# VHH binders against Profilin-1 (pfn-1), part 65

Target 1, 132 residues: Profilin-1 (pfn-1), of Caenorhabditis elegans (q9xw16)
Amino acid sequence: MSGWNAYIDTMTAAAPSIKRCAIVGAADGSVWARTEADNVFKASEEELKTFVALFNDVTQVPAKGADIEGVHYVVPRTEESLIFGKKENTGFFAVKTKSAVLIAVYEGPNEVAAQVRKAVESMQTYLNNAGY

## First folded at step 12 (VHH)

Design uc38 (from ua6 with S30E; framework vhh_7pa5_2)
Fold by ESMFold2-Fast, scan of step 12:
Structure uc38 (fold): chain B 132 residues (1-132), chain A 123 residues (1-123)
Amino acid sequence: as target 1 above (132 residues)
Amino acid sequence: QVQLVESGGGMVQPGGSLRLSCAASGFTFESYAMSWVRRAPGKGPEWVSTISGSGGSTSYADSVKGRFTISRDNAKNTLYLQMNSLKPEDTALYYCATGGPQPPPLPGEDNYWGQGTQVTVSS
C-alpha cells in the first residue's frame, strides 16, 4: 500500500486552488502519486524525466522555461530547491526533496499562488525533516 | 478503488527461488511506479525494489541486489518479483505498493498494509 496518496490529499486540502498535483521520483521522474479522474495529472514519463533533471542546475531554468503536461511555462527565477512558473491563468510550483519532486499546478491570481506555494513547501519541509 | 493483491509466497529452503505476483486494479497501472516492500517478524517495513511505469528504470535495496529482479506486465496490470538465492533473512510478508520507497506516515495517520504474501526461508 502506498502512503504517497495521503501527501496528495494533504496538499490539495491545504490549497483548494491546486488543479492537478503529483509526487514523482527525483532520480527518474516516475509517478509515485498524482491526482486522478477529473483532475488527472497527465505529464508523460519522458516529460517528467526531463523536468526533474532541471533540479540538477536550477540557474539554467529561467533561460529555457519548463514544460509540464505539454504546457510551456515561463520561469522568472528559481530558488535552490524550488522551480515555479506562469502561463496566463495557470501556474505551478515544484519542490525537490532528497527522494522526490512535488509538483502542483494551479489556476488563479497571486494570492492563490502564495497559498499553493505554502502547501507544497510545508510538505517539502516535512519530508526533509524525515530524511526524504 | 485501488486494489493490490499479492500472491506467490511459500516455504523454501535456503538457495531456493520464488516468484511473487501483484495483481493491480482501479487505477492506470502503466502510469505509476510500483514497489515491493517487506516486513520481517518483529521489524518495521523495509523497501525492496521499485520499477518505473514504463519499466525503463529499476532500483533495489542493497540486501537484494543481484538476487531479486522486479518486472511488470502492463497489458496484464501485474507486477512481479523474481527471488533467487533466497536466504533466511528474506523471511517476511511481502507487499506491493504504488510509488517509490514508502514515505514517513503523516501525523495522525497509520498506513494499513493488506495481508501480503508470506515468504519463509528455512532449512
Scores: ipSAE 0.614, ipTM 0.818, lowest interface PAE 1.2, mean pLDDT 88

Design uc39 (from ua6 with S30D; framework vhh_7pa5_2)
Fold by ESMFold2-Fast, scan of step 12:
Structure uc39 (fold): chain B 132 residues (1-132), chain A 123 residues (1-123)
Amino acid sequence: as target 1 above (132 residues)
Amino acid sequence: QVQLVESGGGMVQPGGSLRLSCAASGFTFDSYAMSWVRRAPGKGPEWVSTISGSGGSTSYADSVKGRFTISRDNAKNTLYLQMNSLKPEDTALYYCATGGPQPPPLPGEDNYWGQGTQVTVSS
């Protein structure tokens, strides 16, 4: 009954500054769960397939940036399993586990970005510890 | 409100075939990956198969590879599982779910996903 939607609820409760988020398959970018209605995460399957493939070599990402929901983000740097970007007042954090990629889009200053990052990394740790 | 209704289960002999259906409503079906998961009496849930939103990508549990085929009809908001060469070990209640393989339970959750459709394989 918990499903992947419960993970979306947990992340958004932990960081209310998250505007939209999704959990997608690491292999193909297919959507497993996402925010809906007024805050629907509106990325195409093709865009997400391209996005998750960035985790195959994160060192190349800062030179190219990343596209999420048709918005091109500047990616200042990456870490082994983390891609994050900025576009004016919006930003995102994306973390990879063995099975999934968690993507959170937020709006606000750098102070709120830290809380969003903490929320997605906490969920990443939980999933990694469970073998996901 | 997301609603998933499974059907097509029944009783078959070993080596027989069944086709399960899952009728989906309340969400943008073609945007979501869909899975089949099963629960045998006295056992925990076992992920069976996943298909991407477009149908372009599929994956299967090792126990069913080569015997089961997952498919979808996005125009009808319906997910299918074609089960061939059925074995007694396939006897279970089958559920459909949004997303990929069943996630680990969050604290306080038990991952029960509705009534499902019963498949019984016996001679």
Scores: ipSAE 0.604, ipTM 0.813, lowest interface PAE 1.2, mean pLDDT 88

Design uc4 (from ua6 with Q102R; framework vhh_7pa5_2)
Fold by ESMFold2-Fast, scan of step 12:
Structure uc4 (fold): chain B 132 residues (1-132), chain A 123 residues (1-123)
Amino acid sequence: as target 1 above (132 residues)
Amino acid sequence: QVQLVESGGGMVQPGGSLRLSCAASGFTFSSYAMSWVRRAPGKGPEWVSTISGSGGSTSYADSVKGRFTISRDNAKNTLYLQMNSLKPEDTALYYCATGGPRPPPLPGEDNYWGQGTQVTVSS
């Protein structure tokens, strides 16, 4: 697939438990690529702008949680460039690179969550090594 | 099927102007950021400019800041690049793409749609 969609396809192939996924600009939250049709990632530009701003100080996030697609997630802890959350049987992993934020929403047990995290972190490493 | 068709290129003298267009189809154009990318003979791709889906945010490569302006018309599914004060160094094939700047394509993946539009700046 052409463009940033190839990166979405790579992550979803590596972790089939990803239900919805997006790559957005780190500066403004603008959508660069996302899953579509039955798997459309439905976050507004306003919500994504707010979400990517959380990476300016991830230490504040556990106290407030995070909103993705109108769903409020509990964020138990954060790491330097990683925010992850849980809401009942769903969860997400979001990682920041120099230019982008990768967001993956999944459903399933802890074993599939680990696979999803590995997929997004692998892509984060690839993009960072390429200067993106 | 996503399709992007570039037009508006041509030959121009140094200091001249051109306006490029990109006609988009097959996706919800207004939801996606869009970019212009160029490739000069014998060189790799260079990101030129990006605009957010709403058009509220723009960014530019240092080499074109102050000379180029990116814009979009979401009602017409069209992306534009106004190029002023053109230099010989701007000579390249120009492509539009969804999203922001990215590395070269992964093995087996296409990075560009269509054939681009050629801009040649010379006397």
Scores: ipSAE 0.634, ipTM 0.826, lowest interface PAE 1.2, mean pLDDT 88

Design uc40 (from ua6 with T28E S30E; framework vhh_7pa5_2)
Fold by ESMFold2-Fast, scan of step 12:
Structure uc40 (fold): chain B 132 residues (1-132), chain A 123 residues (1-123)
Amino acid sequence: as target 1 above (132 residues)
Amino acid sequence: QVQLVESGGGMVQPGGSLRLSCAASGFEFESYAMSWVRRAPGKGPEWVSTISGSGGSTSYADSVKGRFTISRDNAKNTLYLQMNSLKPEDTALYYCATGGPQPPPLPGEDNYWGQGTQVTVSS
């Protein structure tokens, strides 16, 4: 049984500009669900463990940036429980809940970023309200 | 396509032991965290334990800590749950699932749902 894959499907349906997406454990970065096939979210466990640890102090992230799928992103600023970055035509939004980190990678201009952010934050709110 | 097949359940007396197995196919098993979830008679689903894709980290529900051990063999695409010091309250249908603790329900089908394996602890 898997319930987390339905969350991937919901986010990608809400924001079709999401190219790749994953839900990982907040404590260890382990993959709970991800996009597959032509849209596989491919990151090592070591990289994801490092990435989720950034949420321990998001204020340090803009100085160093963040790595996802072997790509280094510039992080212009962070908010509590939100890290987002940009590298040319590629960007991401990552939000933390009590138990999970939701990561969405998108491609396209800034017009699509707001839609992706809304999809990820809506899911974050839903999970937080459920105690996750 | 994607399949999760649980086995190893049975009837056991209090204080006994059982080892559950979950045979996975149709996906990159080693890339996913895996969990055991149980549903006791008259109760909702309860998360039991999670193991990371590499097996490098594990977590357990407070009710089973010190008694149950989750493990995996990625070469065999198999997840295990070693259950020791079994109690009547461990009686449940046990399922394996991809990912961490069971999320709140969303509308829609879950293609990775297994059949489960029944564990009955009774004298």
Scores: ipSAE 0.662, ipTM 0.839, lowest interface PAE 1.0, mean pLDDT 88

Design uc41 (from ua6 with S31D; framework vhh_7pa5_2)
Fold by ESMFold2-Fast, scan of step 12:
Structure uc41 (fold): chain B 132 residues (1-132), chain A 123 residues (1-123)
Amino acid sequence: as target 1 above (132 residues)
Amino acid sequence: QVQLVESGGGMVQPGGSLRLSCAASGFTFSDYAMSWVRRAPGKGPEWVSTISGSGGSTSYADSVKGRFTISRDNAKNTLYLQMNSLKPEDTALYYCATGGPQPPPLPGEDNYWGQGTQVTVSS
């Protein structure tokens, strides 16, 4: 059986500017797959549980921002199933499907941000089309 | 190198019990959710159960709710599945995997399951 690690590999191959990424459960934020070694995505279960709960009402997120890996990000706006943020030269995109939340942390200018967003949204679309 | 080694399967009569184990190595076991997945003869893979890294959250397929219990021992890097009130329909190869309910395979992906552990429920 193909596992969630294949999705991590596909996203990082599609957008090399992704520094760290993870796939977590939409219900509880538990880690299903992530980048490892020098690129380990390291966040506590409690932080991720809080993060995935933001998708229950994304309209409130811009006022508060979001925390990922102990870093506070400014969230300029949200879309129905998309939260993204910036912190200096770093940023993230997080997208929700029925069962999972895909989180990608990147470093670089707006040009690389667009590439990262396309990579995570492509995986979101694939999962949504498969009923996930 | 991530390694998952399943054990504890066997032959049992309907209504019997078995306890499966999955020994994990090569990654920080306690940080990952873990699942049990099974494949019956001639069928596709079926997700059975998931447990969060801390063990604080569990979920089960409707077909096994009330009969199976997933648990983990993070000090021993071991995942367990206690199977009670076994039915002939539970006959399958059982695999453990990292993560929650298994995703659809990506285009071009081949199988990469380990040996699994065989559970046969028959008289």
Scores: ipSAE 0.642, ipTM 0.827, lowest interface PAE 1.0, mean pLDDT 88

Design uc42 (from ua6 with S31N; framework vhh_7pa5_2)
Fold by ESMFold2-Fast, scan of step 12:
Structure uc42 (fold): chain B 132 residues (1-132), chain A 123 residues (1-123)
Amino acid sequence: as target 1 above (132 residues)
Amino acid sequence: QVQLVESGGGMVQPGGSLRLSCAASGFTFSNYAMSWVRRAPGKGPEWVSTISGSGGSTSYADSVKGRFTISRDNAKNTLYLQMNSLKPEDTALYYCATGGPQPPPLPGEDNYWGQGTQVTVSS
């Protein structure tokens, strides 16, 4: 479809425990690329618009949590360009670049979470270095 | 099986107008943002404009703001670019793509653009 699909493929290859992921516009949450078929990322455009707006003030997020694909996640803490959450054995990492937000949903223990975080942060760094 | 087919280009004089179309198939069009990207002779790709899946949000490169309008018809799986007040600097091959501004190529990636539609602005 687009060059953004290659980024989805790269992240999922780097961290096979990613169950679903997407790349969305930072300004509006519009979907640029996402996993499909058996791994379809199911968030609506309205939910994603609300989600990316959380990056406007990440300090408020731990008190409220975050919703992705209709699932409410506990967000233990945030960093300026990173929101992550957990619900039982499921979790997510979302990182913001200048233009995009990369979201990866995974299942597994803490060691799996670390691998997923590295994959999305690697892509974030690559995009930031390219001015994206 | 995803296909994007651009059309509507042509030759116009400075100040003229053209309307480009992009016919999409093979995916759920309304679920994805869509963009127009152009490549001038001897130059790299330049992002032109993006529209959200619903059509509720649009953005434009500074070079085209006020002159170009992006729109979509989700029932027809078609993306449009209305180009007004065309300048010689707008001469390029125009491509449509899914998503926002096209990303930098990953290592090992090459040109993945289709045929595009040629716009030539000259007197």
Scores: ipSAE 0.501, ipTM 0.763, lowest interface PAE 1.8, mean pLDDT 87

Design uc43 (from ua6 with S31E; framework vhh_7pa5_2)
Fold by ESMFold2-Fast, scan of step 12:
Structure uc43 (fold): chain B 132 residues (1-132), chain A 123 residues (1-123)
Amino acid sequence: as target 1 above (132 residues)
Amino acid sequence: QVQLVESGGGMVQPGGSLRLSCAASGFTFSEYAMSWVRRAPGKGPEWVSTISGSGGSTSYADSVKGRFTISRDNAKNTLYLQMNSLKPEDTALYYCATGGPQPPPLPGEDNYWGQGTQVTVSS
């Protein structure tokens, strides 16, 4: 088993409202770990390559939004290492570390979104502190 | 149900070559990045190389650049590591894993990859 699978398990345990999530390479968007089976994160390598490239200049993202799993999300604002979006009752948080991008897709109201953001940012901090 | 089975290790003299294989099953192999990681006697695990799902990008640890080549055959669900110009310092148990460079251990977790394949470089 991949050691990155433990990171997926930790995030989904910390925020049960996460429907699907993935950890992908920051340089190329390649999938390192993801939720599977009934919660499979389904995104093409091409889509993920395009998505992680958004972190090269996050200021351009709010004007055009972002695509994840073939779903177009409105991105209201970005922060240096954070892209988040919303579409009706679904949303996502994506954070970048030195080596990886963590993407969590959730469903639910703003209270649920806050819990998901906390889980993803906690993992980002842990990885950054370890030099990842 | 993810299974990764390493093979191809053995004993070789310095300057020799070996080709390692990793047979994967239980997941959509072509959609995952794959890595080789090694553990030398008395040392912690060291990331060796990563290849993207499509095979379009590769990366290597500085210690093996120019000597090792990572590749994959998605039709056969198999990952390879061609090891040339082997040095005594390459002696280690080699194992494959899904994903990129080895992540840091989570609190309360032990790092364990599996049985791997032993490479011994000695004169």
Scores: ipSAE 0.553, ipTM 0.793, lowest interface PAE 1.4, mean pLDDT 87

Design uc44 (from ua6 with S30N; framework vhh_7pa5_2)
Fold by ESMFold2-Fast, scan of step 12:
Order: sequence, then C-alpha cells, then structure tokens
Structure uc44 (fold): chain B 132 residues (1-132), chain A 123 residues (1-123)
Amino acid sequence: as target 1 above (132 residues)
Amino acid sequence: QVQLVESGGGMVQPGGSLRLSCAASGFTFNSYAMSWVRRAPGKGPEWVSTISGSGGSTSYADSVKGRFTISRDNAKNTLYLQMNSLKPEDTALYYCATGGPQPPPLPGEDNYWGQGTQVTVSS
C-alpha cells in the first residue's frame, strides 16, 4: 500500500516461485508490507516479534529452528544476516537490514530456492546501500 | 484501492494541543504498522512515529518523544496522533502511511505524499 509494496512486487517478479512474502520491522516484527489475497502472508505479530529476535544471534538458530506462519522450519545453517529454513517441499529465506527484515516463503526444488535467495539478497543490498 | 485521509490539523499557540486522525480504507488495516511523517516548509520528510498493527509497540522520533502519542482504533480503521506541548518547530504538513519509515524509491520510481493535514504553531 505504501512504497514498501513496490519492494514486495519487485521480489515476486524476480522470483515467481515465492508463494508469500513480507517486509517487517527489524526491531519488533511489525508488518510494513506483505503479499495479499490468495497469497496472504499469515504470520502473527507475536510470531514475527520472536522471529526477528533470532537475528540477535544467528549462530544459535540451527539448534532451535524457526517458526513462520505456524510452520516449524529446520534451519541447517545461517550466513551473516541471513536465516533460511526447509520443511519438505517448502522453505524460506529471511534477510536483515539495519531497519527491516525481508521474508520470502517458497515452494519447489533447489533451483527455485536459489532464485528466491538471489531476489531477497538483491533487495537487502539495495536497502543497505540506501542506509536502511 | 488503498485510501488514507488525514484530518485534525489547525493553528495553535506554543504549548497547545491537537489530535490528528487518519481514516484508512481498502486494506486490512489491523495487519499493518502505521506511521506519521511530517514535512516542514523547505525541508524533506521527517518520520514522527510508528505503531504496530496490534498497537502493542510504538516508536517515536527523539524530537517528539514525551509530547506526542500515537494510537489506533482497529475497529474503526483509524490512526491517531495526540500532539501536546506543541512548539513552533512542529509546524509542518502531517501525513499517515502504512509501514515504518518511508522506503528509498526503487529505480524509476519516486516517493509520493498526499495533501496531508497542516499544523501551524505560532504566537
């Protein structure tokens, strides 16, 4: 609805296999923008508050996993400001900037996962370069 | 279609109070963080305050902390800004927006601000 919706549109256009995605505040997990309608991102504010707190120490996340939209994902490893998880044929990539966390949930095989990761990391780089 | 309509601005003396409103329609209001942003004459936009979708968390710019209170009524799809102890430097057009701080424009796009509601603080 705001300018943040253009970021949602850009990510989904770059990686059509993204089923749902959102941009949330890094401090509190509040939703700034998300996919809507048939692809509505359904995570609760309480869940997102817990999720963004994982970025306080990403090295601890593989031992615990992560919950998004009530689904528990196994997190095999983390990279800098990146958390990703897998559950059967679904997965997610989440990247943190200074002000925001971008979360994309996808479905499909490994080549789809690579495209989704590239899309969210591209937006992370753009926001970081703009001081966000 | 998404619509945000600001109201409640006016002219007050230093130390006075105003309550701004933002009527929202066309989206699931209670699922989104909402912000107030202001633009003083001859200056760029300044973020003022943000409230989470549930209203459970709020944040404020240092310049307004302790004087302004952001709130929302999700049953009425309305955002509020209670402005107390107003100062001449609070004079600006006030806008509401979805999300946190206004993002940088993507390549080929510009930030757009509507008409807003004018607040003038003068003696």
Scores: ipSAE 0.490, ipTM 0.767, lowest interface PAE 1.8, mean pLDDT 87

Design uc45 (from ua6 with A33S; framework vhh_7pa5_2)
Fold by ESMFold2-Fast, scan of step 12:
Structure uc45 (fold): chain B 132 residues (1-132), chain A 123 residues (1-123)
Amino acid sequence: as target 1 above (132 residues)
Amino acid sequence: QVQLVESGGGMVQPGGSLRLSCAASGFTFSSYSMSWVRRAPGKGPEWVSTISGSGGSTSYADSVKGRFTISRDNAKNTLYLQMNSLKPEDTALYYCATGGPQPPPLPGEDNYWGQGTQVTVSS
């Protein structure tokens, strides 16, 4: 059984501009589900462990940026439980719940970025309401 | 896409041992953390153990610490659970799953656990 893959499918259906996404453990960054094959999310365990630790103090992140899949993103600002970044025509949104971090990498202009943010925040709200 | 097939269960006396296997296909097994979850008759699922994709980190429910060992063979796409010092309260259907805790069902969906492998501990 792979219950978290249904969450990947739901997010990618809600925002088709998502190129790759993953759901990882908030404590250690271990991968619970991710896009595969032609859309494989290819961050290492070490990189993801470093990335989820950024949520321990999001106010420090804009000074350094964030690395996902070996790509360094500029992080213009953060919100509690939200980190997002940009690099050229590519960006990401990452949101934290009690148990998980949801990461979506997308391509496109600001209009599609808004759709991606809405998709990940909707899933964050659903998980938070369920106590996750 | 993701397929997981459990095996290795059986009937054993208290104090006995069993080794469960989970054969995985349809995804990059070595990149995923994997868990064992069990469901006793008439009860909900209980998380048992998790192992990271590399095998470098493991965690266990308090009820099984010191008795169970989770391991994996990434070359064979197989997850294992070595169960020692089995107790009657370990009687359950055992399932493997990707990730750590299992998610709540999405609206309009039921989580599918598969058939699992039955472990029965009795005298």
Scores: ipSAE 0.450, ipTM 0.733, lowest interface PAE 1.9, mean pLDDT 88

Design uc46 (from ua6 with S59K; framework vhh_7pa5_2)
Fold by ESMFold2-Fast, scan of step 12:
Structure uc46 (fold): chain B 132 residues (1-132), chain A 123 residues (1-123)
Amino acid sequence: as target 1 above (132 residues)
Amino acid sequence: QVQLVESGGGMVQPGGSLRLSCAASGFTFSSYAMSWVRRAPGKGPEWVSTISGSGGSTKYADSVKGRFTISRDNAKNTLYLQMNSLKPEDTALYYCATGGPQPPPLPGEDNYWGQGTQVTVSS
């Protein structure tokens, strides 16, 4: 079955510095696909429900930060459908489409972050163009 | 290796009921949302319903709201669809899938579904 897991594989192939990622429902944060085994994305359903609700008003997020997998990230700024954060040598990019939120957690310097952002935004564009 | 095996289809008259099952293996079933999707003769796939991993959230297509109930038994790795007040328009092959509404196929992905379970509603 191709399903949503093929999208995880495409993102991780495009940006190998992605350590863990997931695709979750935009309305409830339910997990549709995620990295597994040694790279399992471990956010709880409750945490993800809280996280996707941040997209209802992204302007409030920089003041509070965001929590993913029990880790609190500083969010320097947001864009309309993009939340990103940093903590030491780790960071994340999360983008919202009509139906889904794509979350990628990475490790590495700013050059790595740019590659991860490009991979996630490319997939967001693909899904938006398909009506998702 | 992910495996999903649908069962429970059959022939029923309008107004009847059927309960479909999907036996899942090869992944942590309770961590994933699950969906039912159907394909009527001569038509493309239509998303029917989704349930979250915990079972705490459910969603339904407008065509089945109030008549179908999606549920899951995480201890048995099984997804269910209870179909009541069946209509001829519900005639289709029914498939289960991981995640929410099925995504568009990626380039190079050209065969989506296995055999599914056939539901036929006729008098």
Scores: ipSAE 0.537, ipTM 0.780, lowest interface PAE 1.5, mean pLDDT 87

Design uc47 (from ua6 with S59R; framework vhh_7pa5_2)
Fold by ESMFold2-Fast, scan of step 12:
Structure uc47 (fold): chain B 132 residues (1-132), chain A 123 residues (1-123)
Amino acid sequence: as target 1 above (132 residues)
Amino acid sequence: QVQLVESGGGMVQPGGSLRLSCAASGFTFSSYAMSWVRRAPGKGPEWVSTISGSGGSTRYADSVKGRFTISRDNAKNTLYLQMNSLKPEDTALYYCATGGPQPPPLPGEDNYWGQGTQVTVSS
């Protein structure tokens, strides 16, 4: 069975500018679901372990940035349970719930970034309301 | 198409042991966390254990901690659950699943459960 894959499909349908995304465990960064094939989310487990640990103190992240899929992103600021970054015409939004971290990598200008953020935050709210 | 096939269940007496297997196909097994979930007669599903893709991280429900061991063989695309010191309350259908604990269903969706493998602990 593949219950978490439906969540990937829902996020990518809501924001077509998402190039790759994943749902990973908040405790260890292990991959629960991700985009595949031509859109495979290819971050290593070790990189994701480091990434999810950033949520332990998001105030430190703007000083050092964040790495996803071997790409270093500038993180201009953070909010509680939200980390986002930019590199040229690409960017990401990552949100934490009790059990999971949702990561969406997108391509496009600030207008599409807003749509991606909304899609990720809507899913975060849904999971939080369900106790996840 | 993702396929997960559970096996290894059976009937044992209290204090006995069983090893369950889950054969996976249709996806890059080593990239995904895997879980065991069980459903006892007349009850809802209960998460049992999760292992990371690399096998470097494991977690267990309090009810099985110290008695069960989750492991995986990524070369064989197989997930295992070693069950020791079995108790009557461990009687259930056991399922494997990709990812951590099973998510809540999305509106209009249902979680799909295969046939699983039956574990019965009785004297």
Scores: ipSAE 0.575, ipTM 0.805, lowest interface PAE 1.4, mean pLDDT 88

